VHH binders against a4x776. Designs and how they scored, part 8

Target 1, 306 residues: a4x776
Amino acid sequence: MSTSMSVARSLPGGPVAEQILAEVAQEVTQLRAAGVTPALATVLVGDDDASVGYIRIKQRQAVQLGFASPHVRLPASASQADLQAVVTQLSADTSVHGVLVQHPVPPHLDFDRAMQALDPEKDVDGMHPVNLGRLALGLPGPTPCTPAGIEALLAYHEVPVAGREVVVLGRGATLGRPLAMVLAQKRPTANAAVTVVHTGVPDWPRYTRRAEIVVAAAGVPGLVRPEHLRPGAVVVNGGVRYAGRRLLPDVDESCATVAGAMTPRVGGVGPTTVAMLFRNAVRAARRTRSSRTPVRLPDSGAPAGR

## First folded at step 22 (VHH)

Design v24
Fold by ESMFold2, look of step 22:
Structure v24 (fold): chain B 306 residues (1-306), chain A 126 residues (1-126)
Amino acid sequence: as target 1 above (306 residues)
Amino acid sequence: QVQLVESGGGMVQPGGSLRLSCAASGFTFSTYAMSWVRRAPGKGPEWVSTISSSGGYTSYADSVKGRFTISRDNAKNTLYLQMNSLKPEDTALYYCAKGYEITWTGSTKTRTFDYWGQGTQVTVSS
């Protein structure tokens, strides 16, 4: 059911992220007062300007929230063994609670193989195969950030999901697939009838036109247009590309004339994804109850003993 | 058990040279990058140099570029640091470390490595 006059209600992610990050900051303060310093480690391979920028932003956010921010920068020529050793080292370090390897890595490195060495409890992205298995089984574990962010966004804005027809357009491992698992879970903020379609389905608009909620997760700018929606549908921009600095979401802005509610082009799902990253990190630290800063270099400057 | 044993330190006048060695055991030396780190009196640890597992990539702190050369001999499980044109500010306890440095922000520590030795003293006076 829709009105003939309305511009779609905006579903900004900024307020959602702000609430989540405030809760994270409180949890970090509590842990530090109890002698636990939450630590989110970041690993960067190479010196690509965009990747350096993303890491620096995450480091600043971590410090602002009260996390210790250990960082490892590997040269672009680093071996697979070096990358895997760093991931193994950080996984074994009881004073490190979350580990993020900045993607993409140089072409000669196997990112997926390196991530196999990562302790699933420290996988702040929630994308380790063990954690995706936990999601599928309804077991505790770090949750995939963007799917969790979308669920939180819909809940915050009081969009009914339980029992509703949700279409996820896109089947990628980072968003479309895990989102379908999240929204099918038996809980008030999920419990949906979820259908996954993609551009390989010749008449995918047949599915989106009957959906009460459409989540665009294909990474194809402008793919979803007004004719693909039922009037009054809720539309979430999950997939995005950039042309320079401009965000190019999967959902064309004109869909606002047909949709009942829609995430904005800027400040939609993205902020919630970042917030969920830090939520996974602080929860990992809380599960551990204790940590220490690595201190393997002697402090005294004394000569070698014996 | 990983073991790193540094040697070759000593006293030298400004402009002099020293060659440090690090004997490694307890791990497959040839598969890991190796680093040198130093700690001057009253100062925190300072990364000096890193060499890749094959020796094909080297990097240096700005303060030592052009004066220090890191090398390795994978057949002997030994890491080296050739230090030329030594300055008083190079005075420090020098450690051999396995792998790449972890740099810390928002913590009381600034740099850590997983494994390191007891160090060898280099003194450049006066």
Scores: ipSAE 0.479, ipTM 0.740, lowest interface PAE 1.6, mean pLDDT 87
Fold by OpenDDE, fold request of step 23:
Structure v24 (fold): chain B 306 residues (1-306), chain A 126 residues (1-126)
Amino acid sequence: as target 1 above (306 residues)
Amino acid sequence: QVQLVESGGGMVQPGGSLRLSCAASGFTFSTYAMSWVRRAPGKGPEWVSTISSSGGYTSYADSVKGRFTISRDNAKNTLYLQMNSLKPEDTALYYCAKGYEITWTGSTKTRTFDYWGQGTQVTVSS
């Protein structure tokens, strides 16, 4: 009996990103037609080649989508005050709708402190504490990009999430924690039973083996193996490290022999994260427009005194 | 309210020198980078120089490098531009600007700052 080892269905992020970016482009076009030019500002501190490259890619993509792309480059020797001043300047600029500070910043700078100077309304990464608070409270605001991308990825590939047992492996501030909040939201593409496992849970495989969906968010290469999965489970690799240019996923490739579906090693969640950045940006621009629309107070028609 | 008031402009002969000053008020001057920008007749704004909040970093446009020196006195809330070896091409309205330059792509905007002064005229002519 040839046990046809059923290979997991691939869940690529590329098509998801393309769809989202197309939607963003349409929205940008609409805003421009309405006299609003969405602008996504970028801040780069230093001259790290990788960072420069990433910023260039984002700027090009922003322009391609129809965004204005304001950019500030600070020298590597910039002070904390300089960085905060730039963030404050961009926050105060009414022509700027979103602000991205490229991470990492030089070691002598406090990125988190600088980000506190950012207007939460312009936080396109969705990682501002105010926006995470909004997320936790179910209030509107920018959503963390990677968690939003994962939700979108699952939805695009028609993976049922609502009512399903989802295990998030990792509790990082940038992925695991916000993802748990996102997937627990009362939405058709969320509304999951979410369990977060982490280094404090020694027998975390007990949870993942029960899970219908496993999202790896630990940042530990090869952490998730076939023996940790329920046969037929959906596996999303959110945690990635890089060794140079090589992507090191949390999920071992051999998981494809047990999983029903899984994100590819390359081109999984990553593309969706970038798309969500632009989605947050255009939504920020839209919010700005709505606040400027004067609420026409209904003319209190003074009753003609007979 | 933020105010930037430029002074020190004038007419000089080629090879001459001028020192521009910018008096800043309405904000914590010492916490902001400051810049000089100029606009020549018929041309768009051109970035000239920037100095970091502490004064530890300075940058210059290639066109003025080696001739101009930006400095600041945070105790006096004043920005300076020492201009030496002036050329006719340096003729412009010189603006003091608050903050770092924002360069724009995909917009009709090209360069912006947080705030601009009214400018001081520098004319270099024989």
Scores: ipSAE 0.540, ipTM 0.781, lowest interface PAE 0.5, mean pLDDT 91

